VH-VL binders against Rusticyanin (rus). Designs and how they scored, part 6

Target 1, 147 residues: Rusticyanin (rus), of Acidithiobacillus ferridurans (p0c918)
Amino acid sequence: TWKEATLPQVKAMLEKDTGKVSGDTVTYSGKTVHVVAAAVLPGFPFPSFEVHDKKNPTLEIPAGATVDVTFINTNKGFGHSFDITKKGPPYAVMPVIDPIVAGTGFSPVPKDGKFGYTDFTWHPTAGTYYYVCQIPGHAATGMFGKI
Below, E stands for the ipSAE of ESMFold2; O stands for the ipSAE of OpenDDE; V2 stands for 0.75 times the mean of E and O plus 0.25 times the DockQ between their complexes.

## First folded at step 1 (VH-VL)

Design z8 (framework fv_zimberelimab)
Fold by ESMFold2-Fast, scan of step 1:
Structure z8 (fold): chain C 147 residues (1-147), chain A 121 residues (1-121), chain B 110 residues (1-110)
Amino acid sequence: as target 1 above (147 residues)
Amino acid sequence: QLQLQESGPGLVKPSETLTLTCTVSGGSISSGDYYWVWIRQPPGKGLEWIGSIYYSGSTYYNPSLKSRVTVSVDTSKNQFSLKLNSVAATDTALYYCARETWGDLYYFDYWGQGTLVTVSS
Amino acid sequence: QSALTQPASVSGSPGQSITISCTGTSSDVGGYNYVSWYQQHPGKAPELMIYDVTNRPSGVSDRFSGSKSGNTASLTISGLQAEDEADYYCSSYAGSDTLVFGGGTKLTVL
């Protein structure tokens, strides 16, 4: 279920991410972590994800953590998704990336100064994951990051 | 209130680089809510978007002009600038600077008065 | 050639309503709701009249309205006045952070 947010609400949600930035990595601590990801924030290239004002950063999550994810589509003109997979790059334009272990599905396109957002909870097993956009071509052209 | 003012040479020779500057007053270029934009209009013809810049330096360019265009920002002077390389007679136009809102991108709410640039030998 | 197609001219009498069309493709006007309209008087910079298909900035008369059907956006001006005589340009988002304009329409108030 997608909800809608105004620009000030988007800015407030971005501040709820609990990670710490070091270089191109965002590191999380604790038994419950909150990841807030956006699709194409102002000043960032299409297509890309942003976490903590970093483009497609590597996310380091402690073993056994519960991950609460908020995903906001801030990209006027496009739908996006935030989906988690064990399949690493490179990604083909088609077919879709399989399997997806958790995620949002496709967002609405932003309209009337409102931005679609949704939340999900993910309980990762130990290992390497990737977050990807499932819109055809987006992951293939760089819309992904490592977990 | 917000005002944008273009400045630069009115005449440029073919193959040279055109440089224009937009001075912003009554508002800050360093605002995270806006992109700053160059648009041109050849005499008697329609509008063409050239490119947009965010105050951090991130840019978006018209693909038709991307190989020749650079937009830059100087937050200390509250200005942004356009460099267009290898100009030809077809680059003769009124050049406008404008403001674009990031929360509602793709429209321009404030415009400068425009400056005519003629490319001639 | 312009990316979006507008009629070169349109005319009407004072008090009449007129409509200016802006036709693109499914990759611009048909694919997104980010159409804007600009009014340009001779010797002046363009002024924003409509954004995001239907929205008016504060200070723009409600005689101006925008709409869209499929690949065609429309600007409608009701109760025509002499001051409406100007060039009108449409613009649309075209994907990949690219924006395109129409060729412009000259409105003559007879």
Scores: ipSAE 0.013, ipTM 0.603, lowest interface PAE 7.8, mean pLDDT 87

Design z9 (framework fv_zimberelimab; at its last look DockQ between E and O 0.05; V2 from the best seeds 0.00; counts 0 for: pae E 17.6 > 2, placed apart)
Fold by ESMFold2-Fast, scan of step 1:
Structure z9 (fold): chain C 147 residues (1-147), chain A 121 residues (1-121), chain B 110 residues (1-110)
Amino acid sequence: as target 1 above (147 residues)
Amino acid sequence: QLQLQESGPGLVKPSETLTLTCTVSGGSISSSEYYWVWIRQPPGKGLEWIGSIYYSGNTYYNPSLKSRVTVSVDTSKNQFSLKLNSVAATDTALYYCARGVDYYWDSFDYWGQGTLVTVSS
Amino acid sequence: QSALTQPASVSGSPGQSITISCTGTSSDVGGYDYVSWYQQHPGKAPELMIYDVSNRPSGVSDRFSGSKSGNTASLTISGLQAEDEADYYCSSYTSSYTWVFGGGTKLTVL
């Protein structure tokens, strides 16, 4: 279920991401990895994901890690989702992206200075993955990144 | 108290570049709750949004001006600036800087007094 | 040309109510609840009167109210007073971080 956060709480949650930034890549280490992703942080283009203040960064996660994901929708006027798939781009506008390995489902639209967020845990096997938004057209127009 | 103050030339010749600076006092330009905006008003006419800059450095511009406009921020001076290239007489206007609110509610809640820029030979 | 349509002028007598309309499309006024209204007295910077369609900032008289129906937003001023004489501008969000203004309405009180 989706929980609500104020802006100061969102800022605190964004700082819980355990990754290290190098260029447009965020690299994680350890047995447990915490990824904090936002949908369209203030000043970032619609549609996009932000991790560690980077637009749609590549995420490098160690083999065998447990990945705890927090996803926050900060985009005024729009719902979003954060879903993980092995299917790479390009993405079609209309069909849903399948298969989805793990993810959030659709977020509420932000209101009254409150932002919807949710958590999930993912246990990846080795390989290449992508995080995508399942709102029609969003992944097709660039709302995705590589894992 | 939050105060915004525009500064720059009062007169610019056609084809030259106009540069204006907004100095912010009583608040931080680096706050992620706000963004910073340029708006203009030709004499006797209405308001026109020029562009905005966010704490992240991301910029958004009025499509009619996008090819000529750059907005930048200098966090060390608590200032943001507007550059408008290839000016013409139609760019004669009162130029305002303003603060935008992003998270809590959306609008331009504080404005500078405005600075008149005349484009003339 | 202004993207949002406002009447050029409106007038009223002290104590009356007047309404100023602001008409756009489904991609601005009709699509988002981010409509604001600004009051501008001669020789002064604009001041925020209404944000998010109907909310008033602290210090703004409750005589000012905002509303929206479809593609049209409205500013209503009740109990009209001489100091309300000013230009009024509406503004709306149109897309990701872009803004448009209406052409402005001159309110005359007398």
Scores: ipSAE 0.048, ipTM 0.662, lowest interface PAE 7.0, mean pLDDT 86
Fold by ESMFold2, look of step 2:
Structure z9 (fold): chain C 147 residues (1-147), chain A 121 residues (1-121), chain B 110 residues (1-110)
Amino acid sequence: as target 1 above (147 residues)
Amino acid sequence: QLQLQESGPGLVKPSETLTLTCTVSGGSISSSEYYWVWIRQPPGKGLEWIGSIYYSGNTYYNPSLKSRVTVSVDTSKNQFSLKLNSVAATDTALYYCARGVDYYWDSFDYWGQGTLVTVSS
Amino acid sequence: QSALTQPASVSGSPGQSITISCTGTSSDVGGYDYVSWYQQHPGKAPELMIYDVSNRPSGVSDRFSGSKSGNTASLTISGLQAEDEADYYCSSYTSSYTWVFGGGTKLTVL
């Protein structure tokens, strides 16, 4: 289920991401990695994901790693999801994304200065994956990234 | 060469506040690759992590000490500090400052020499 | 926060191999590959010997090796030497940027 965080708590969570930035790629190493993703951080365009302050970066994760994901919705007025699929772009406005391998489902809308977040654990096999928002129109207009 | 050096009082009275400072030389305390750590060791006992501060200013504390502990940084002096409120005899220990490596998360690769703090009167 | 269990002492003769155990839970040693080992000689600060379960920092002898199985991590010292006599501590990540140490093991070289 979804938990709530204040903005200072969100900032602390964002800094727990274990990746290293190079250009538009965030690279992870080791057997256990922590990915912290946000929906539309202050100063970023709607709709987008941010990991390590990069818009929709490519994530490079070791095959077979244990991936702990924290997803935080900071976009006032909107719900979002962070869902992992093998289905690549382009996406329809009303997406039928199958299968969803792991993910969060739809977040609550931010309320009273508090932001919803949740965690999940994912154990990837080798291959290319995408992270997408399943809110209608969001993936179609660029709310996705490669992994 | 990176060096860490603890400084502060060796004797503190019960119920007072212990303040220790770690001076960092040969490196920058504001580097995003590292975080800064306080660890203590009671005489003849093991090591206990107290708390950490990251380049962002965010702090994380041992839950058993969280209500009494503050770690802070002064970037202009390249120092970070520990405040421990309401000390008791059980707070008598060698206090170390250390550097944590953000990529490793579970390792502290440079340590100060330690400073003994005794709580008595 | 959880404590890691180490034997209080271990001993060995020069040239032998010894192993020090560090037992935690699925919430620390078993759940993550962020286990480290520190060597502490009398009167000195701890020194990092092993990180990420099995990796050696530059300058640490290959006589030191680390491993884990389930909730138990192990430090093995081969070719035991007199200078290896020290206290040894394990450490593990336990939750959001928190850490715990084991109680320590005194190694005596006979």
Scores: ipSAE 0.005, ipTM 0.482, lowest interface PAE 17.6, mean pLDDT 84
Fold by OpenDDE, look of step 2:
Formats: structure tokens, C-alpha cells, sequence
Structure z9 (fold): chain C 147 residues (1-147), chain A 121 residues (1-121), chain B 110 residues (1-110)
């Protein structure tokens, strides 16, 4: 279920990310982690994810952790999704992605200073995963990251 | 380059309605990335936010002025306007229109030159 | 305005570094405040100098920097120059889609 947040609330939520940034990697530790990902448009026309102010970073999350994920669409004019999958790149323009335990569905488009966000919990097992946007063309053009 | 220009009468009598228009050029007022703002500054005093309007027409007003303020947008003319009812001497100010950035900036990046409105009988 | 408090005036000599504080007292303060800073020369419109606490728009001198600690945001001007003499206003967006300005600070370059 999508909720609405104001910009100040969005920024406050972004601060809740528990990861530590090093290069292109955000490393999480502990039994409980909080990942806050935002959909952004850093360079038209290709959107991307930002996690802890990093563009499409690799997320290092301990296996067996409880991962609270907050996904926020801050990209006005576009809908986005945040889906976790074991399927790696490359992705087709029309992606055929089967999300694993977690998926957000498609976000509303931000309007009038309101941004859609949603929360879900994920319990990763050992392995490699990816977070992707299932909007046509987005993942194909780089809107994804590795977990 | 984006430009904003205020226009309207420089003199308004007490109890009357102050009406100003901001003409935007070099960019579309219908962009979803931005909102449009009125700010005023009494002579020798600080800045005061009056109200904001989004391209959708949704408005937000300063609580202290809300009962008297109306901000509107005319996308066909690429303009937005301010109406302030029941003006008093305390409404004498330099009135600015500005563009607000609604993403991570959340600030006013372009300003008009301002127009002085004096409330006097 | 009472929501954001600035010193009425600050002064410095050319080449020095000065700091202008902006302290929030609003109920929105305590969470995350989005602070911007504006420079206003006499007879001119305000100009955006800092947005989102610490970011500079293109064209703004790197002598201007912003930071925040607790409920206080700060504008620092290094290598003070005569042209920096102006009024400076902090501003914050609120969770209620409102904007507030500080009372302004007059910067005098001695």
C-alpha cells in the first residue's frame, strides 16, 4: 500500500537508512537493517535509484537479517517500482521479472509536493539479488542495483 | 533563461484588494518540477512568504494571511497571480514572485525584481 | 519571524571567515529542517546561495558554505570580500507546505 509524504518527511525517511557508504557500496550490519531507496531522475531521460545518496549502489546486507525497506518515488512525472529478484542483468525493455518475497508494485506519480512511499520487510537468505524497477525500459537502461 | 516579472498597481487604498501578476518567460509554468511563490518584504524589514501554487492549482498560504490571500495560475498565459483582500498600511511592501524547486532543493531559485505596493489613502 | 532566529548583524574584515546562525524554534524543528540561504544586496532581489542546508547552486562562489547541527543551521562565508556585504536570510520549508524566513542578518565588511 502506498502512502504519501511531504518533502520534509521524505528527507527524514531518507535519514533512517542504516547503511554506511563506501564507494559504490552501501554496507549494512546487524540483525535489523533499514534500507531507504528513492527513485530519482539524475539525468533525463534515465531514472535511477538512490540509496543513502548513492546512485544504484550495491547493497551489502547480512544473510538472515531483517530488512525493513522503504521505497520512495521522488521522481515527478514517472512511476516506479522497487522489486527484489534473483534475476540479474541484462533486462529487457519489457522486463519479465518475478519478484521474490518482496515487491512494491508501481508507485503513483508525485504531485503537489507529495511523494508516494511504501514499506515492506524482507528476510534475505544467502545469495545474490537485485533490486529493479519494472517500469518498461527503466531496468533496461540501468535502473537497478545489486544486493 | 527563466525570467519572472511582477506587474500590478503600485498604489492601493486601504480595504481594497491588491492584485499582482507574475509573468514567467523562458520556461513553462506547467512544469511539475516546480511551484510558484509570492513573497513580500516591507520597507526596511525581512522577507515573508505569502503563498505558493502548484501547476495543478493547489495552493498553500501563510497562516497569517490565509483568510485574505488567493493565489491563482493561468497556464494559458504562463502567469500566476496574487490577490490580497482588505489591505492595510501593514501590507505595504515590495512583492516578489519566485519559482520554487520541489525535489531535493526545496528553495526559491529564481526571483522577480519585485514590485512595490504602497497602501495609502 | 519567530520560527527562525538569526543574529541581527555580523561583521568581519576582508579575508576573514564569518558565520551566520539560523536557529529553528518551530514545532517542525526537531525533525529534519530543509534550510536555504539567500543573499540580498540593497535594492536587489534575494539570491539563492545555499539550498538543502549545504548545497550551492551553480554560479555561487565556493566561499559560501552551509551546515547544520541540531536546530541550528549555519552559513559560513570564507575569504570575506567587500561584495559580500548584504543581508542574509535563512529559510525553511515546513511539513505543512509552508515556508518561513529568518529575520535576516546584516553583514558588514569592515
Amino acid sequence: as target 1 above (147 residues)
Amino acid sequence: QLQLQESGPGLVKPSETLTLTCTVSGGSISSSEYYWVWIRQPPGKGLEWIGSIYYSGNTYYNPSLKSRVTVSVDTSKNQFSLKLNSVAATDTALYYCARGVDYYWDSFDYWGQGTLVTVSS
Amino acid sequence: QSALTQPASVSGSPGQSITISCTGTSSDVGGYDYVSWYQQHPGKAPELMIYDVSNRPSGVSDRFSGSKSGNTASLTISGLQAEDEADYYCSSYTSSYTWVFGGGTKLTVL
Scores: ipSAE 0.105, ipTM 0.728, lowest interface PAE 2.1, mean pLDDT 90
ESMFold2 (binder alone), look of step 2: mean pLDDT 91; pTM 0.931

## First folded at step 4 (VH-VL; framework fv_fezakinumab)

Design g1 (from f7 with heavy chain Y101W)
Fold by ESMFold2-Fast, scan of step 4:
Structure g1 (fold): chain C 147 residues (1-147), chain A 119 residues (1-119), chain B 111 residues (1-111)
Amino acid sequence: as target 1 above (147 residues)
Amino acid sequence: QVQLVQSGAEVKKPGASVKVSCKASGYTFTDYYMHWVRQAPGQGLEWVGWINPWSGGTFYAQKFRGRVTMTRDTSISTAYMELSRLRSDDTAVYYCARVDWGDYLFDYWGRGTLVTVSS
Amino acid sequence: QAVLTQPPSVSGAPGQRVTISCTGSSSNIGAGYDVHWYQQLPGTAPKLLIYYNSNRPSGVPDRFSGSKSGTSASLAITGLQAEDEADYYCQSYDSSLSGWVFGGGTQLTVL
């Protein structure tokens, strides 16, 4: 289920991302990695996921790592999701992207200075993946990134 | 309450650099992004870029990449914009403006710093 | 030239209504990005006047209203007052530029 966070708590969660930035790529290392993604921080309006102040960056994760994902919706007035798929773009507006290998489902809409967040664990096999927003039209419009 | 106090006017020669400051008070400095916008005399507004004061992350408009650098000092709640290799058409009032983490609104602006580039 | 198009000037008499247009394209207003409006009194910094197409900050009179349709937005000012003389700027986000964009500005003269 979704939990609520204040802005100081969101900042504390963002600091837990273990990745290193190089250009528009975030590279992770180790046996367990922590990915923290936000839907639409003030730096980049829709359609954006932000990781380390980068818009929809490519995420490089070691094969066989355990990936702990935290997803925070900071987009006032709108819901989003963070879902992982092997299906690459382009994406249709409807129906939902399928199959999804791991993900969050739809977030609540932020209100009263609170932001919705949830976490999940993912155990990737080697290969190329994409993270997408499943709200109709969002991935089709560009709300996705490569893993 | 909320104030963004900018540094004083500067006169520079073409090829020089200028560093403008914006000191924030009346709110938590790291809870708002800081954007920079310029306005040439008698002209419209032009967005330059932003800095996230919490992380130090930055993003610049394509026109200014390679010439602009944005930094901040959280101990004194101050943001800086440095523009190098100045040209006469960089003559403008440079504004800082804050933007909330949950919004895209430029809700408070500094009074502006006039930068004049002439020989 | 500015990315968003505004008329360079509009004028009206006290008590009248004026409308200022802001025309964009498919990469900004037409893509669904919200429009914000700023008022700049002579010699001052811009001040937020309308946000998210039609909302007013506290302290902005209800004489000011905003709307958005298709690739365009409009600012309406009713009951014109002398103190409304200012430059007005629309702002949106442009996906092709990955940045914030402004209109060229409209100078309002109260006759």
Scores: ipSAE 0.537, ipTM 0.833, lowest interface PAE 2.3, mean pLDDT 88

Design g11 (from f7 with heavy chain D103E)
Fold by ESMFold2-Fast, scan of step 4:
Structure g11 (fold): chain C 147 residues (1-147), chain A 119 residues (1-119), chain B 111 residues (1-111)
Amino acid sequence: as target 1 above (147 residues)
Amino acid sequence: QVQLVQSGAEVKKPGASVKVSCKASGYTFTDYYMHWVRQAPGQGLEWVGWINPWSGGTFYAQKFRGRVTMTRDTSISTAYMELSRLRSDDTAVYYCARVDYGEYLFDYWGRGTLVTVSS
Amino acid sequence: QAVLTQPPSVSGAPGQRVTISCTGSSSNIGAGYDVHWYQQLPGTAPKLLIYYNSNRPSGVPDRFSGSKSGTSASLAITGLQAEDEADYYCQSYDSSLSGWVFGGGTQLTVL
């Protein structure tokens, strides 16, 4: 269910994140939260996630909120995923991280000026979560953040 | 014909501020992040920070926080780096370099701006 | 001071092979971050020479190659030519500094 976006569409989607940045934390408010995450924006290291031009930030979400997530793979040469788990670091290179409570699955590799993106809705209970990339080795190398 | 044209050499006194410009042409200015890297005479490269010309978002290396400010003017495709409270050890050539969406490499560099801080 | 350690100089005769090391730590190369290499000819801006440890941009001869192992990386130059006289810099990302870091640079002299 991956869709394709041009760079102008990617830039427009990145502006739709509703969070507010403070240090290395992005804080959300309201009953519906819109998280827009990218994989490897310009000048960020491989592999990493970015939200609001922050590398792997901690995301603070109000208890009971509905979370709409958009994930865009902007990394030429590699696929990535954005998957949510209660399992914290450290992560092994293999096997896959279990359990996954919500997520995207593996993205296509960007091609011909087009970037893959997908959306999902997540209804968390209160607690600590992590967002991770399930590509072997990526979470082990630091491609994860805290929720 | 990608070009990054930087402002001319500057001589400043300790405690002053300097503002270096980097004018982009030959590509869509807001499609690339702009990084700044400096090099003291006879020394190595040192990363200063970056600006996202689309959003105006910035990130600065720890060493320069509180003294550096990066801005841009999209109407003239120009990025700026301002360094305040200059010290003699800020004497360096300051480079701008662009980074593409989907990449994390510096593919085009400006020619550099020499900033001399004399006491 | 530089975060990544390079030898300050290296030398070789035309046609010979030289290697330039780049030593990091657990917060950068040892954490798995990729290494990129830049060549700086006298009086010019740096130019990308090797990216993602071992890849060459268009126009870079196959005499230049890169490798990475553990906390270190290496740039190898075979068939040395006078035009290779330059400063060479490695670059990686450091997670403890949350930023890009460079090596101190290595000056290559072709005898």
Scores: ipSAE 0.512, ipTM 0.808, lowest interface PAE 2.2, mean pLDDT 88

Design g15 (at its last look DockQ between E and O 0.56; V2 from the best seeds 0.00; counts 0 for: pae O 9.7 > 2)
Fold by OpenDDE, look of step 5:
Structure g15 (fold): chain C 147 residues (1-147), chain A 120 residues (1-120), chain B 111 residues (1-111)
Amino acid sequence: as target 1 above (147 residues)
Amino acid sequence: QVQLVQSGAEVKKPGASVKVSCKASGYTFTDYYMHWVRQAPGQGLEWVGWINPWSGGTFYAQKFRGRVTMTRDTSISTAYMELSRLRSDDTAVYYCARVDYGDYGLFDYWGRGTLVTVSS
Amino acid sequence: QAVLTQPPSVSGAPGQRVTISCTGSSSNIGAGYDVHWYQQLPGTAPKLLIYYNSNRPSGVPDRFSGSKSGTSASLAITGLQAEDEADYYCQSYDSSLSGWVFGGGTQLTVL
């Protein structure tokens, strides 16, 4: 379920992400990692994901690690999702993304002055995965990344 | 009231660097993104990039990547834009502009601008 | 060479209605990105006039209105006044350029 947060709370949540940025990749280490992704933060274009102020970065996570994801929607007037799938690009405007192995589902638009967030845990098996927004048109226009 | 006070006019030679400052007041500096937009004399507006004053993260327009560096000093609520390898077509008024969290590309407050003149 | 196309100038007499067009493409306005409008009085910095296509900030008279359709946006000014003489810029985002883009600006002259 989605929760509301204030800006200070969102800033605090962003600090949970311990990844290291190198180029277009955010690298995580350890047995348990925490990824904090935002639909977009002010300054980035719509639609995109942001991790450590990086647009749609590749998320490099150690094999076998437990991943906790905090997804934050800071967009006024827009809904988003953070969903993980083995289906890679390209994506249609009306995407049929299967399978979805983890994710937030649809994120409703936050109320005025509020931000939305949710947490989920994901333990991947071997393979290549992508995180995408299932909102029509978003993935098709680039709102996705490799994980 | 919200104010963005920018540094004074600069005159530079081609190949030199310029660093423009933008001091914010009347609001919490780290609660808003700071964008930079320039305007050549008699021309339109051109977006340069933004900085997140809280994290220090930046994003630059493709045109300026490799030449522009945006920084901030949170202790004095000041954002900086440095442009290197200056050329004549960099002559412009450079504006800092505030963007609220949750809003994208919405420049609600602007500085008065800093004229940077590049000439031999 | 602006990504968004505006007429270089428009004019009108006091009390008249004028419109300023902002023509984009499938990579910006046509892609669904919102349009904002700014007013720039002579010798001053731009000021937010319209945001998210049709909303007015506090202090902006209701004689200013904005709309968006397809790949274009429009700013309408009714009851034109002398103080409206300024440059007007539309602004959006372009996915192909990965950046915010402005129109070339329209100089409004009040006759």
Scores: ipSAE 0.006, ipTM 0.652, lowest interface PAE 9.7, mean pLDDT 87
Fold by ESMFold2, look of step 5:
Structure g15 (fold): chain C 147 residues (1-147), chain A 120 residues (1-120), chain B 111 residues (1-111)
Amino acid sequence: as target 1 above (147 residues)
Amino acid sequence: QVQLVQSGAEVKKPGASVKVSCKASGYTFTDYYMHWVRQAPGQGLEWVGWINPWSGGTFYAQKFRGRVTMTRDTSISTAYMELSRLRSDDTAVYYCARVDYGDYGLFDYWGRGTLVTVSS
Amino acid sequence: QAVLTQPPSVSGAPGQRVTISCTGSSSNIGAGYDVHWYQQLPGTAPKLLIYYNSNRPSGVPDRFSGSKSGTSASLAITGLQAEDEADYYCQSYDSSLSGWVFGGGTQLTVL
């Protein structure tokens, strides 16, 4: 279920991420965490994800936490997805990352100063996961990160 | 009209610090990341880093980490770049340039530059 | 050393065509990152000329064109005019440096 946000609303949502940055890692703690991911913020290359103003960071999340994820597509002219899998890189142009553990599917393209966003909740078990954009070519170009 | 008005030229000794300002007008200051790019005399362009004026978050090129600090004052729509422990090879024109949300690496407007001269 | 390599200078007569190369590596252009181009007229700040490899901002004539292939990009200028005499810079992203990078610049002389 995709919703629309104005830029002021997007900026407010980005500030709700509960992680702590260390290098290229965003570390979460506690039993409930909020991950806010964006597609292509102004400091960063296309295509990429950003969490807490870091490009494709490794996300360290406690096993058993309740993970509330917000994904916002800020990239004018493009759709994106934020989909979680255990299948790691490298990725082909068509990534083939099934089964998808949790995710968003493809976002709408931003229009008229409005950006699409959606939320989902995830309860990870211990292990390594990846977040991946399934738009053809994006993951192959590096639009993914590790959890 | 979009304008980025930078502070005036500076002359500094090696080991000193300099703080360059960039005042934005004609757009919403917090809707754009502010990047800094420098150009030594007769040389090419070199990216220094960016500040997110909304959050105050920063990211610096590896070469400048530990010597550069970027800040902003949203009440006067002004970004700052401070470079410490100056060396003669820091002599350059320092530009501010903006990038819109939804764009990437696209410096659509630049300040006129601030010449910083580091001389013994 | 500039991360992206450009020829230091190119020349052309009015009305002619010139190209300016921008050679990168597997960590920047070769990784699939887009290329932007800037024009810097003497004594002025750089100005956006070409973005996302081949797009022109409003006000940039269609005699300026850009392309990207493999690890390299190219800026082409046709119908050279005296006012095109400037420095030209390519820009991309470099994953090894985690940052934006520029070419060393190309001085265009209109003969």
Scores: ipSAE 0.385, ipTM 0.808, lowest interface PAE 3.6, mean pLDDT 89
Fold by ESMFold2-Fast, scan of step 4:
Structure g15 (fold): chain C 147 residues (1-147), chain A 120 residues (1-120), chain B 111 residues (1-111)
Amino acid sequence: as target 1 above (147 residues)
Amino acid sequence: QVQLVQSGAEVKKPGASVKVSCKASGYTFTDYYMHWVRQAPGQGLEWVGWINPWSGGTFYAQKFRGRVTMTRDTSISTAYMELSRLRSDDTAVYYCARVDYGDYGLFDYWGRGTLVTVSS
Amino acid sequence: QAVLTQPPSVSGAPGQRVTISCTGSSSNIGAGYDVHWYQQLPGTAPKLLIYYNSNRPSGVPDRFSGSKSGTSASLAITGLQAEDEADYYCQSYDSSLSGWVFGGGTQLTVL
């Protein structure tokens, strides 16, 4: 399920995010929402997620929307995942985060100037969610955000 | 070959603004973030912020927020850093430096620097 | 002034070994963030010397090496040569500042 992207394709995908930035929050509107998240863009530390050049932003999604998620691993040397859970922080290092409502599973490690990406669709009910990296230690050290 | 060519030295009075340019060549300008780092005479390096030339997104160090603005012009592969309300302690060499996708905070190539002198 | 602490100066004779320390805290190196090192020759821009703790870019001789342990990093230079006389800076990320940070710099004098 993981596809490979060149850097021009990665840049094109990053621009498809439909959210609007205000401070550390990205707000979405409409019946269909497109979230594009990357793992570790050049201005940001390991480990972190970026949406609209913001580190681990809070994502505000309208109730009843269809959410199309694209996740791209741009981090040389490491795999990552983008998984949605109702469980909030803190996260343990060793135990698996549960429940996972929707997500990607583990990405390949980037090689030869190619970056792994995948898409999924999520139909949330109203409530508070979190996006997290399931790789042991990553969420525990800050690789998560609020929805 | 990769080159980051910066604008020439400037002398400004306190309260003025300065706009430093950094023209990139030898690579695709939008494939790297551009960071700015300064160095006061005889002092160490201090990170100012970055711009993503593809998106125009920016992030500034807390110390410079409200006084610094970073922009770019993709048609001429040039990044700009404008610092306003200059103080004498803003006297420094201002460097641009690039960071590749897949790397983080790794300044692989630097411009030669622009000396900005702020004096009354 | 500087977030990462380096000795202000270090000296050695040709052929000797010197080590330059870079001491951080729990919000930067101690949190696991990587360390890069730059060499600045007098009157020039900094140049990348060591990246991601211990890697050398093409063209940097193997006399230069880096390491990281706990809250600190170290740059080792063996077989000192006159042209190594320069300022050396470590760099990491600080989570409390949400930004990239540098050490105060170490001036290496080759006696």
Scores: ipSAE 0.676, ipTM 0.888, lowest interface PAE 1.4, mean pLDDT 91
ESMFold2 (binder alone), look of step 5: mean pLDDT 93; pTM 0.941

